# Designs tried in a protein design chat: VHH binders against Imidazoleglycerol-phosphate dehydratase (hisB). Part 8

Target 1, 187 residues: Imidazoleglycerol-phosphate dehydratase (hisB), of Pyrobaculum calidifontis (a3msg0)
Amino acid sequence: MSYRRETRETLVVVELVPGAVAQVETPIPFLTHMVETFLFYAGLGGRVYAEEKRRLDDGHHVIEDVAIALGRALDQLIGDRSAVARYGWAAVPMDDAFALAAVDLGGRPYWVVKAKLPNVAIGGYPLPMFPHWVRSLASEARATIHIYARGRDPHHKVEAAHKALGLALRAAVSPASGVQSTKGVLK

## First folded at step 2 (VHH)

Design h01 (framework vhh_8h5u_2)
Fold by ESMFold2-Fast, scan of step 2:
Formats: structure tokens, C-alpha cells, sequence
Structure h01 (fold): chain B 187 residues (1-187), chain A 125 residues (1-125)
């Protein structure tokens, strides 16, 4: 599954292939690494390419546009929502940091991010943009995403969050269970 | 990764001066609204704040050091300084630099503070 988004500010191309290796290229190093991490733990590969046609901000447009394109590609990949498990969650520790993510692929776009993030940039990524990245992903994937993270090291906190989100998504997109109810017929 | 490293401590005679430096890495002031502070602790005492400077340059000092200590920052170098003049034996302590890095806060959120390992200042004849 593939998706292309082009605006006056950015160009983003996403091609997701389950079980493949991801090739991620963006102008923001920490965004590149976090997208690689997310995809690896989600069991997804393929290509994610982003470029800035002009920079009139601190990376806001490319960060948001990558999330939008990923969300649209995920929506296409999921397809029939009755065929997937729909729900997934994961808890991931990383030294001082701990992240919990829960996902519902039921078609209802919603997001919650509870993580105290410093107003700093790591590898060109202003950390206050992480909740916005999650919002854009949730909106375009038509998913409810909850992330709770705590810890002292903001790099560990954000990285743990991406790992947890990846694992949660991997569970949510797995094939639907065939377990049957033992109750009698409805009357 | 975010790091804070102090330097400039040492042994000095009463009435002498020292300049402490606090180098911060892994972030820049262009994306940060953080404050920088200097704290000290002598054995048996609680940590006490001796200076604070906000991202905008506002400063505050307790009466014990006001007029003798001056905090400043160099945003281009991501470095904070503490100029200590007219040092007294009571100023003997380990001095810590802290960067108060936060984005949003509430009663259920933990504060973000990065502390250095400390630098010893000894005022003795």
C-alpha cells in the first residue's frame, strides 16, 4: 500500500509492506529514527520518504505531513476493519522511562498523549511536536490512540512511546479471532 | 541525550573569587524555554538555591548571596555561569547546576530538571 502527499511545503511518499525492512529518509534525524523504530516494532517496512521544499518553520510541516501520510497508508493497509483484531496495547520500559500505548482501529479518530516533554529539540525534532504527530497519525488512520509515558530522559521517553505504539498497532492489525460464543441463538 | 556538566570549582581563600560554568548539551535555547539554576549543599544541610536565571534573562538570589553572586548565560554556547565574589567559609559546598526543562505541567505531571554531578568549592585559608 502506498500514499503520496505533496503540498507547497513538503513532499511525502509512503509505501508500507508487512514484514519488509523499512527505508526511511527525512530531513529530521530524530524523526527518521523514530519512524524507523515505530515501523520496526509494528512489523512494517517499505519506504518512507520526506523532503522540505522550503523551511519557514522548525520542522512542523514535515513532522505533521509524515504523520498524515503514514496514517493514510495505514488506513489503506488495514482495509476491512472487521477482518482485524482491532485492539492492541503494549507497555515498554527503557531504563528510566516507561510508555504505555493502546490502539483501537474501529474507525473512530481520537488521541490522548500524557507525557511531560521538555520544550527542546533532539536531532532537529522539537519534542512538543510529538503529541501533534500522534494526533495526525490517529486522525488519518481513523484510530483511537492513547499514549502514557513517564521518565526523566526525554529521548528514552519518546523512543519508548514509539516502540509501544508500534507493538500496539502490530497486535491491532493481526487477523480477527475466530473464537465463537457458546451462548445459544438469540430469540 | 541531554547533559549538564559543571566546572570551575576549587580551593580559594576567604575574600577570593571563582567563576563556575555549566555546559548544557543535547538541546538549544532556540527550542527551549528552560530556566537555569545553581544550588549548593554542604554535608548535613539541605540543598539550597543560590541563583536562578530564566530563558528571558530575569534573575533571583537569596539574601545570603545577593550582591556577591551573579548568574548569567550565553545562549550561543548553551552555557550558564555563576560569578562568586567575596567568598566566605560558609560558601563551602558542592555546587550543582540544574536546567529546568518543561513543556506543560499539571498536578499529575512530574517536573523535568537535569542536574549535573556537582563541583566542589572550598573556602579556606
Amino acid sequence: as target 1 above (187 residues)
Amino acid sequence: EVQVVESGGGLVQPGGSLRLSCAASGFTFSYSSYAMGWYRQAPGNQHERVAIITSGGSTNYPDSVKGRFTISRDNAKNTGYLQMNSLKSEDTAVYYCAADLYYGSGWYEEPYDYWGQGTQVTVSS
Scores: ipSAE 0.000, ipTM 0.167, lowest interface PAE 13.2, mean pLDDT 81

Design h02 (framework vhh_8h5u_2)
Fold by ESMFold2-Fast, scan of step 2:
Structure h02 (fold): chain B 187 residues (1-187), chain A 125 residues (1-125)
Amino acid sequence: as target 1 above (187 residues)
Amino acid sequence: EVQVVESGGGLVQPGGSLRLSCAASGFTFSSGDYYMGWYRQAPGNQHERVAIIYSGGSTNYPDSVKGRFTISRDNAKNTGYLQMNSLKSEDTAVYYCARELGYDFWSGSYSFDYWGQGTQVTVSS
């Protein structure tokens, strides 16, 4: 599935292909790394491209718009929600850090992010934007997302959270048990 | 009672050095999901973060002070430090130490458990 979002501030193009390798290009290095990590653990590849037409903020628009475009592409990829497992979760350690993510693809957007994030930027990504990124993703994917993360190194903490979210999503989109895969079957 | 107290400020010439100290009581800098940071405020400006140290020991600095300032922590003394080298006139400000809780998404704001009263640093010839 592909999705294109163009505003006065940004251009974002997302094409998600299950099982493919992801090609991620954004003007924010840590955002690029985190999106690549999320997709890899979600079992999704394809392309994520973002550019800034102008920067009059700290990357706020591009971080948010990437999450929006990813969420819309995920919503399109999921399609019939009765055909997927719907629920998924994962717990991921990364050195000093630990993250837990849980996802419900039931069509209701909601988000909870419990992580102590320092008021710093890593690779051009202001860490306080991470909860906003999750909010936009959850809203557009029509998913309930819960993330809990602890750790001393904020890079490890946020990266563990993206790995956990990816694995949880991978589980949630797996085929539903007990549903026949014949054309026309409804839940 | 919980407190954070800064010390070590003063008047120095350009190119000089100062070491600021941040003493904590009623809590430890190494406990919980908290971070210790140094902030500064020059007259007429907003607060600016100049250094942060995470409980695991990693650090971060803005380009304006990177290579000149070093943040550190002595857990046994429950004291944080800011070593400032090659000082410039633009480093003149009141320096504050804080224990930072991080960003609260639901309130849309940054939160601090404890904020020091500040110590004046003046760099002039």
Scores: ipSAE 0.000, ipTM 0.184, lowest interface PAE 14.7, mean pLDDT 82

Design h03 (framework vhh_8h5u_2)
Fold by ESMFold2-Fast, scan of step 2:
Structure h03 (fold): chain B 187 residues (1-187), chain A 129 residues (1-129)
Amino acid sequence: as target 1 above (187 residues)
Amino acid sequence: EVQVVESGGGLVQPGGSLRLSCAASGSIFSDYSYAMGWYRQAPGNQHERVAIITSGGSTNYPDSVKGRFTISRDNAKNTGYLQMNSLKSEDTAVYYCATGSYLYEYGFSDSTGYYFDYWGQGTQVTVSS
């Protein structure tokens, strides 16, 4: 599945292929690595390409637009939501850090991010943009996403969160089992 | 591991001054993400915040101490200070120093706040004749 988003500020192209190797290129090094990490743990590959037509901020537009394009591509990839497991979660440690992510692909866009993040940038990525990245992803993927992360090192915290989100999504997109409703009539 | 030790408490007369010190082990104050705060609690009263200073030097005070107390930090010495002037009997309390990374909590309401991972054991300040 593929999605192209072009605005006056950015161009983003996403093509997601399950089981493939991810090729990610953005003008923000830490965003590139975090998207690579998320996709790897989600079991997704393909291409994510982003470029800035004009730099007027500290990367806010491209960070948000990458999340929007990824979310749209995920929505297309998921397709029939009755055909997937729908729910997934994962808990991931990374040295001092610990992250918990839970995902519901039920078609309702909601987000909750509870993470103690300093107002600093890592590799060109202002850390306060991480919750906004999750919000945009959840909105466009039509998913409910909850992330809780703790730790001292903000790099480990955000990276653990991306790994947990990837693993949770991988579980949620797995093929549906035969019995998904407790309302069923017992013959 | 990070340790926080307060000093400088004692008995002072009303209208007097006192300076509290907070010594932290490790590289807290040289880290751009770390903040420091002073809190107090008196018998019969609730626990309250009296000063916050961010790693960049921004400060915040409640109305009860604004203009009388000044928080500062010396990053080279990993030490924080609370200068208390024009002390009143109502300032009598155990004073605690706290430090840790400053925080953003995001959700439907988006918020920013300060949570402190490391707390000292407290130092007594008594304002009495």
Scores: ipSAE 0.000, ipTM 0.133, lowest interface PAE 13.0, mean pLDDT 80

Design h04 (framework vhh_8h5u_2)
Fold by ESMFold2-Fast, scan of step 2:
Structure h04 (fold): chain B 187 residues (1-187), chain A 125 residues (1-125)
Amino acid sequence: as target 1 above (187 residues)
Amino acid sequence: EVQVVESGGGLVQPGGSLRLSCAASGFTFDYSSYAMGWYRQAPGNQHERVAIISSGGSTNYPDSVKGRFTISRDNAKNTGYLQMNSLKSEDTAVYYCAKDSWYYDILSGYAFDIWGQGTQVTVSS
């Protein structure tokens, strides 16, 4: 599944292939690492490419646009929502940090991110942008995503969150085992 | 064995046009194919990126050729192309086709590890 998003500020190309190795290139090192981490734990590979057409941004547009393009590519990959497990969750420790993620691929976009993140940047990634990244991903993938993370080290918190989200998505996209809803209705 | 072979070079006058071709073997340019690019090297100069096309079809060009050169590929023929218009004497170089096997990065120039033998383009009156 592939998706291309181009604006005046950025160009993002996403091509997702289940079981393949992910090749990720963005101008923000920590975003590159987090997207690689998310895809690896989700069991997804392929390509994610992003560039900034103008170097006036502090990363806001490219972070948001990568999430949008990933979400659209995921929506295409999921396809028939009655054919997948729909629900997934994972709890991931990383030293002092702990993250819990839960995903519902029922077609209803929503997000909750509960993580105390300092107003600092890691590898060019302003940490307050992480909830916005989740919001854009959830909106475009038409998924409900809940993330809770705690710990002392903010790098560990965000990385654990991406691992948990990947594992939760991996479970949610697995083939359906039977009943998808007690009422038989999906958005 | 994975390889690429360039063709289409030659002598042309300033303002003229040439179309370079890059034939691939051992891989395909379908939706699962990696990025592909064109690079050039003039005598005494370093390699210069000329054009890149991603596996998804997005393209990128440096200012020196933007608007004059167009990169494309034909997946059915397993061939990539570089259409060169409004050629200038400074476009004289050996042109190389390159295929990305692991990673593409048009920002850092780190991207390509399968290179062809090159084809000479000479722009001269």
Scores: ipSAE 0.000, ipTM 0.106, lowest interface PAE 19.5, mean pLDDT 80

Design h05 (framework vhh_8h5u_2)
Fold by ESMFold2-Fast, scan of step 2:
Structure h05 (fold): chain B 187 residues (1-187), chain A 125 residues (1-125)
Amino acid sequence: as target 1 above (187 residues)
Amino acid sequence: EVQVVESGGGLVQPGGSLRLSCAASGFTFSTYSYAMGWYRQAPGNQHERVAIIYSGGSTNYPDSVKGRFTISRDNAKNTGYLQMNSLKSEDTAVYYCAASSPEELYDWLTGYDYWGQGTQVTVSS
């Protein structure tokens, strides 16, 4: 499945292929690494390309637009939500850091990110943008995403969170033979 | 005993450079989860963070010193450093080294277990 998003600020192209190797290119090194990490642990590959038409901010637009495009591509890839497991979670350690992620692909967009992130940038990525990235992804994928992360090293903390989210998504999209909701409704 | 000791302070002219050292005893910087930071306190001000290096190598600087100061660590010498370039009169302060123990699991930005007694840096003529 593929999605293309073009605005005055950015161009983002996403093509997701289950089981393939991911080719990720963005103007922000840490964003590129985090998207590669997320996709690898999600069992997804293909292409993610982002370019910045104008440098008006500290990467806010491209970080958000990549999340939006990924979320839309995921929504298309998931398709019939009654055909997937729906729920997934993972706990991932990374040295001093520990992250827990849980995902519900029930069609309801919501997000919770509990991680104390310093107001710093790593590889061109302002860390306060990570919760915004998750929000945009959850909104466009029509998923509920909860992330809790602890650790002293903010790089490890954010990376562990992306690994946990990837693994949780991988479980949630796995095939299912029946209705996953006790309410019987998957909207 | 567990401690950190600063050295390298002194008097320097505006535009000059200084390199501060932070020597650790009773523990090693190669132990996982140790973070090392530099803080300063000028007359009439509260102390402020100058630089932090986390166990994984990530660093952080406030806007006031970004581009001029560089924090680093030499695990073989069990010593941390602060390279200060293009010094200004407003950089005059007592500089403190702080290190966190591997048992500290909180992600507080200023939580450190071991503090040095400080070294004076004066930028003037």
Scores: ipSAE 0.000, ipTM 0.179, lowest interface PAE 12.6, mean pLDDT 83

Design h06 (framework vhh_8h5u_2)
Fold by ESMFold2-Fast, scan of step 2:
Structure h06 (fold): chain B 187 residues (1-187), chain A 126 residues (1-126)
Amino acid sequence: as target 1 above (187 residues)
Amino acid sequence: EVQVVESGGGLVQPGGSLRLSCAASGFTFSSGSYAMGWYRQAPGNQHERVAIITYGGSTNYPDSVKGRFTISRDNAKNTGYLQMNSLKSEDTAVYYCARGTEELWEYLSHSYFDYWGQGTQVTVSS
């Protein structure tokens, strides 16, 4: 499944293929690394391409637009929500850091990110944008996402969070056959 | 076991250029979240931050060297670099490479780097 998003500020193209290798290209090195990490642990590959049409130094538009396009592609890939497990979670350590992610693919967009992130940039990625990235992903994927991360190294915290989110999503999209839900799924 | 080793120092005329190298061993930049920093110390002065580069490539410089010095690293070669241009007599110092392993905002502080090299002397004089 492919999705294309073009605005005055950015162009983003996402094609997700389960079990394939991911090819990720964005103008922000840490964003590229984090998206590659998320997809790898989610068991998803294909292509994520982003470019900036205007030269912006903060990266806010491309970070948000990548999350939007990725979320829309995930929504299309998931398809019939009654056919998936719906719930998934994972706990991932990374040296000093620990992240817990939980996902509900029930069609309700919501997000919670509890991670003490400093107001600094890693590889062109302002860390305060990470909760906004999760918000946009959750909104467009029509998912509830909870992320809790602790640790001293903010790179480890954010990377562990992407690994945990990937693993949680992989569990949530597994086939259900109605055995993992007591209430059914929302549209 | 974890070590960083500087090279490339020497004597240079004012206005000249030098490139310093920092070779890492006992760890790899690609295996973890490591920042690399360059610091210098001239006789009678405290250690001064010169440049920092994070794993993702984000850089930071003090005003004293901004526009003249460029920090970079090659994760595949496990080596960091400091390109120094338009050198001034005030740049004379022993230059140290250090690995950072703390939260990113702490990498900007001299006290949060955990492994330091032995230093390489840079002398700018006529």
Scores: ipSAE 0.000, ipTM 0.085, lowest interface PAE 19.9, mean pLDDT 81

Design h07 (framework vhh_8h5u_2)
Fold by ESMFold2-Fast, scan of step 2:
Structure h07 (fold): chain B 187 residues (1-187), chain A 126 residues (1-126)
Amino acid sequence: as target 1 above (187 residues)
Amino acid sequence: EVQVVESGGGLVQPGGSLRLSCAASGFTFSDSSYAMGWYRQAPGNQHERVAIIYSGGSTNYPDSVKGRFTISRDNAKNTGYLQMNSLKSEDTAVYYCAAEYQVTYYSGESYEYDYWGQGTQVTVSS
């Protein structure tokens, strides 16, 4: 449920509580908004705190470190993978944008992100870092994550992707009563 | 053909140091689509990631090796490295280099390629 990560560049603390309100604080406004969005739609709250000790890049360290810490906290929260539905997906429209996310909590880390993202920053967040954020989250949560997003407005595109991912995760962590491994045993 | 090949394993005494190398062919580590990771597996245990370096240069280590292991890459030589210091008997394992390609950060296509080496044995004992 809780995880602390400290490096020379950052400090990240994550405490996840199902059904609670999320309190997210990072030095990157759009990252804060996207993490809040992800957690809200995932049905998760608690606290996510990140700080930069040094700004040696465009926020690459803090963006990746937040994803790593979230992934580790999710891995701890999921616990017994045989007790959850395992699979989840969601399709989310946001004006001109549309995102599809699918998640498999089977213990295999893998990621696919298909989205045209311009080389610009929104609220201090270089958009090309979004695929890296998904990569780190998937790796540490031991999950397979597929995201497809299209649209004209890049803000809507990335936000729709975070909503879709949140909803997909919410479905995947629900109690075991739906789609699971055909063997009945997860690795 | 695309491949990664590990080298540098061997027998070392507790407290010693060792550097593993991961040579890539058929692709480049400067390609932002690839993250390079080091994984290990000891008899009876599952695969464990001990280091990863992302295209942006960020690195991650589990608590078991944090402060002792350092991952890096030399794009000119198309080679990745794992510097292992203060080695312990519990570090004994087969170490694998992995290149993971799954993300397109410019336009809407992705390639689903993972490349794993054959592994190199590291034994820490007297």
Scores: ipSAE 0.000, ipTM 0.142, lowest interface PAE 11.1, mean pLDDT 82

Design h08 (framework vhh_8h5u_2)
Fold by ESMFold2-Fast, scan of step 2:
Structure h08 (fold): chain B 187 residues (1-187), chain A 125 residues (1-125)
Amino acid sequence: as target 1 above (187 residues)
Amino acid sequence: EVQVVESGGGLVQPGGSLRLSCAASGFTFSSGDYAMGWYRQAPGNQHERVAIITSGGSTNYPDSVKGRFTISRDNAKNTGYLQMNSLKSEDTAVYYCARTEYEITFYGSGSFDYWGQGTQVTVSS
């Protein structure tokens, strides 16, 4: 349940441990906070470490590479896809904001993010990078991820989305009941 | 009426400097989560983002201008600026000021609004 990604631009190390406390270190404060939030609500801990070998961009490479490494670690953690619940969803309010996330761990990568995000950076994280982060995560986790978010405060909007995604993933990775499959649902 | 008006363009020799201004009316930069950006277009080319500044003051530049161009914003004057130093012939373009808000893509061909008619910058000897 660990994954290491090294490129010319970044080094990312992810070790996921269900039920553990997450220790997250990245050079982007809001990315660190959002990854901590996602993992906490997903019921996952362990370590996420990222560093930039060269500070030549606005965090594009590290944001994307963290999502890639998390997705690969999740793929490893899920393992046998017939052994998990597969589907999960959650609706999360955060003051003015509301987010809905739905996940299918069926092995098909796809993503939909419907959120109006201003061209602003919070804690070094350009908010329009959030859909790209979800795309990379979905691609490497081999998951279909849908996120819908609304609200006035963009910080609350993105944070609610990470909480909802975490809760949806938590449901989707829960063990299959071991009973017979019902029509349209794998057990 | 929401308006931005660019000014400060002109003819300059290679190695020279220019300061572009973007005067806003009908809205204030401090009244919302507005990012302000500068974009340029040379004939036959696609639009290129040159600089962006967020409401919190964070800036972003492509490698082609990083270290040479500086974007800034004066909320009291409701005006944005682009300081251009060490100008090269490749910087010749029409420069546009845009107020950027709710976007789904940040890099590349994401949609952005040009609010003014632009200001021509020509770098030649």
Scores: ipSAE 0.000, ipTM 0.109, lowest interface PAE 18.0, mean pLDDT 80

Design h09 (framework vhh_8h5u_2)
Fold by ESMFold2-Fast, scan of step 2:
Structure h09 (fold): chain B 187 residues (1-187), chain A 125 residues (1-125)
Amino acid sequence: as target 1 above (187 residues)
Amino acid sequence: EVQVVESGGGLVQPGGSLRLSCAASGFTFSESSYAMGWYRQAPGNQHERVAIISSGGSTNYPDSVKGRFTISRDNAKNTGYLQMNSLKSEDTAVYYCATEYVYEYTGDSGYMDVWGQGTQVTVSS
């Protein structure tokens, strides 16, 4: 599954392959690391490439557009929503930090991010952009995403959140079990 | 009603100065905008970026205006600015203010570029 998004600000190309190793290239080091982390825990690989056409040092357009392209590629990859488990969740500790993520792939875009993030940048990534990244991902993947994160170290907090989201998505896309309509009764 | 409105354009002599203003309405820069920029278009030309500023204050300019133009933003006044010094005839264009409008509410989404209607700058003797 592949998706290409080109705007006046950015070019983003996403190709998702279940079980493959991810190659992620963006101009923002922490975004690159967080996307790699998310994909690894989601059981997804392939390619994520992003570049800037409008050079903004804080990278807000690249962060948003990567999330949009990932969400669209996920929507294409999921396909038939009746064929997947639909619900997934995970709780991930990372030293002082703890994150809980829950996902519903029911086709309804919605998001809740409860994380006290300082107004600082890590590796070129302004942390207040993380909730916006989740919003864009949820909107384009047509998913309901809830994230709750606590911790002292903001790097651990955001990283734990990406691990939890990845694991939750992995569970939600797993195949639906069995035949449900007439279990034990033949028509 | 989400919009931006430019002002401050006009006729100026070569070597003169103008300050353009960009006033946001229906949203605030501090809550819903991580960057804003100025763009221009002269007759027969493509739109050209002349300045960008992030919410953190980092700026970028093309070589054609670097050292002559300064972009700034005042979140308290919900207004962005472009200070234009040492103006040249080739700076004659319609100048546009643009910013993204990004908001995060549970169950309500928005991401769009908000563009003003433009303000004419003419550098002529």
Scores: ipSAE 0.000, ipTM 0.156, lowest interface PAE 14.6, mean pLDDT 83

Design h10 (framework vhh_8h5u_2)
Fold by ESMFold2-Fast, scan of step 2:
Structure h10 (fold): chain B 187 residues (1-187), chain A 125 residues (1-125)
Amino acid sequence: as target 1 above (187 residues)
Amino acid sequence: EVQVVESGGGLVQPGGSLRLSCAASGFTFSYDSYAMGWYRQAPGNQHERVAIITSGGSTNYPDSVKGRFTISRDNAKNTGYLQMNSLKSEDTAVYYCAKTSYEIEYDSGYTFDYWGQGTQVTVSS
């Protein structure tokens, strides 16, 4: 559940505790808010801490490193994949925006994000980084993640997407008996 | 401390040109910004959108000024511009610089966060 990632550019510490309140601190306000949102709807708490030792880009390193650390902590939390429901999905409206997320915790890393995002930054978060954040999370959590979002307000689109992803993950990690695979083997 | 200051207005003959500038302080056009725009208000009218530019460089203009006006920005200088060519008497108005929060592809409305004091443009022979 606990994972620490340190590079020359960043330090990220993640500890995930089901049912706890999340304490999230990053140097990027919108990233902090989106991670808090994701964890809240996922039914996960604990701690997510990130700092930048050097800023050589528009926050690309810390955004990606948070996703990597979070994904690794999720992989550790899931543990025995035969013990979880495996599949989850959710549809979330947020005013003008609508997001659909679907998750498969079968051990296969894959990602699809279909959300038209303008080349703008919200609270220090360049929105084109959102698909990359999902890719890193999916890769390290060994999950297949599909996100589709539409709406006029890009803040609402990205926030609805994080809520939907959280709810989908919450369903997917729910306890279950037996292997949730027609092949009988999770990869 | 959040402010925008317009400059460059004046009196010109029909067919003339003006370049308006918008200097921002206390915020940036690229950081936490969806779009920056120019708006005008003629006597007796509500504010009218003249031009929008997104942080990515996409622009939009109403038919009344399309082909004559060009919006641009310099994010490093935190300054926006409106180049106005082939001016007509109907372009006479007070011009305002404003930050907007709507995506350019959805034009059903715009939210205006910060407005400047305005700069008068008068086109008269």
Scores: ipSAE 0.000, ipTM 0.115, lowest interface PAE 14.9, mean pLDDT 80

Design h11 (framework vhh_8h5u_2)
Fold by ESMFold2-Fast, scan of step 2:
Structure h11 (fold): chain B 187 residues (1-187), chain A 125 residues (1-125)
Amino acid sequence: as target 1 above (187 residues)
Amino acid sequence: EVQVVESGGGLVQPGGSLRLSCAASGFTFSWSSYAMGWYRQAPGNQHERVAIITSGGSTNYPDSVKGRFTISRDNAKNTGYLQMNSLKSEDTAVYYCAADYFEGLYDSPSSYDYWGQGTQVTVSS
């Protein structure tokens, strides 16, 4: 078990395996799709399982808890931050949409999401929760994450953002020797 | 594919009222999340903006219709509206509904990628 998070509202289990196929199961269809997409482009597989013990909201508990558990599992997977490339970025088009993601695995949690998302839900996922999902992921993975997304179709915009984030993370976790910071120290 | 379709146009007497509807369809389109603009074009004239409502709910009207026209939306029905009161012969035009995702109140026809086919409004006796 790479990471298990259990609260009064949810249970989330994450086991990340580089190069494996991802098995993702959550009660929110679009969240399942987006997590599958992120992991595929990150070059990560294994298991992500989430269930709701009680439906107390529009799914915001499970959306955030999946991000928290995924972030903690990523932190554990990364391990020695001096052994990875640390920085990664990707630009991904998806029809009308374009997303840019940049990641710094230097141990400092921070996030910027500029996506202009409408207040609608796709497959049970309220789109205003996407910046919150990124915030929770960045906080628990101890990473700085910047996402900029443009486009007309909000489905394409959010999906392009997850693809870009996955590719950026894949680059950032690539093997490297020594510290990638001019400061010479990692958290 | 996002589509917008206008309805509710017709012939009306001066001083009368009409309510135009703008129905949206395609993917997860919602008027509560998109800016909606109403434009009109009379023969020989350029397109003129008559109303806008932003994704945040702010509205704007030119002086020619201010106080007479009201833009609104019903998110549950995924339909926008233009209520036109105290109609004048000068209001005779084809009315177009336009939609796009942007945050500002400063729009132009080029700000919108999604346009309806138009609905004719004729004010005459």
Scores: ipSAE 0.000, ipTM 0.111, lowest interface PAE 15.7, mean pLDDT 82

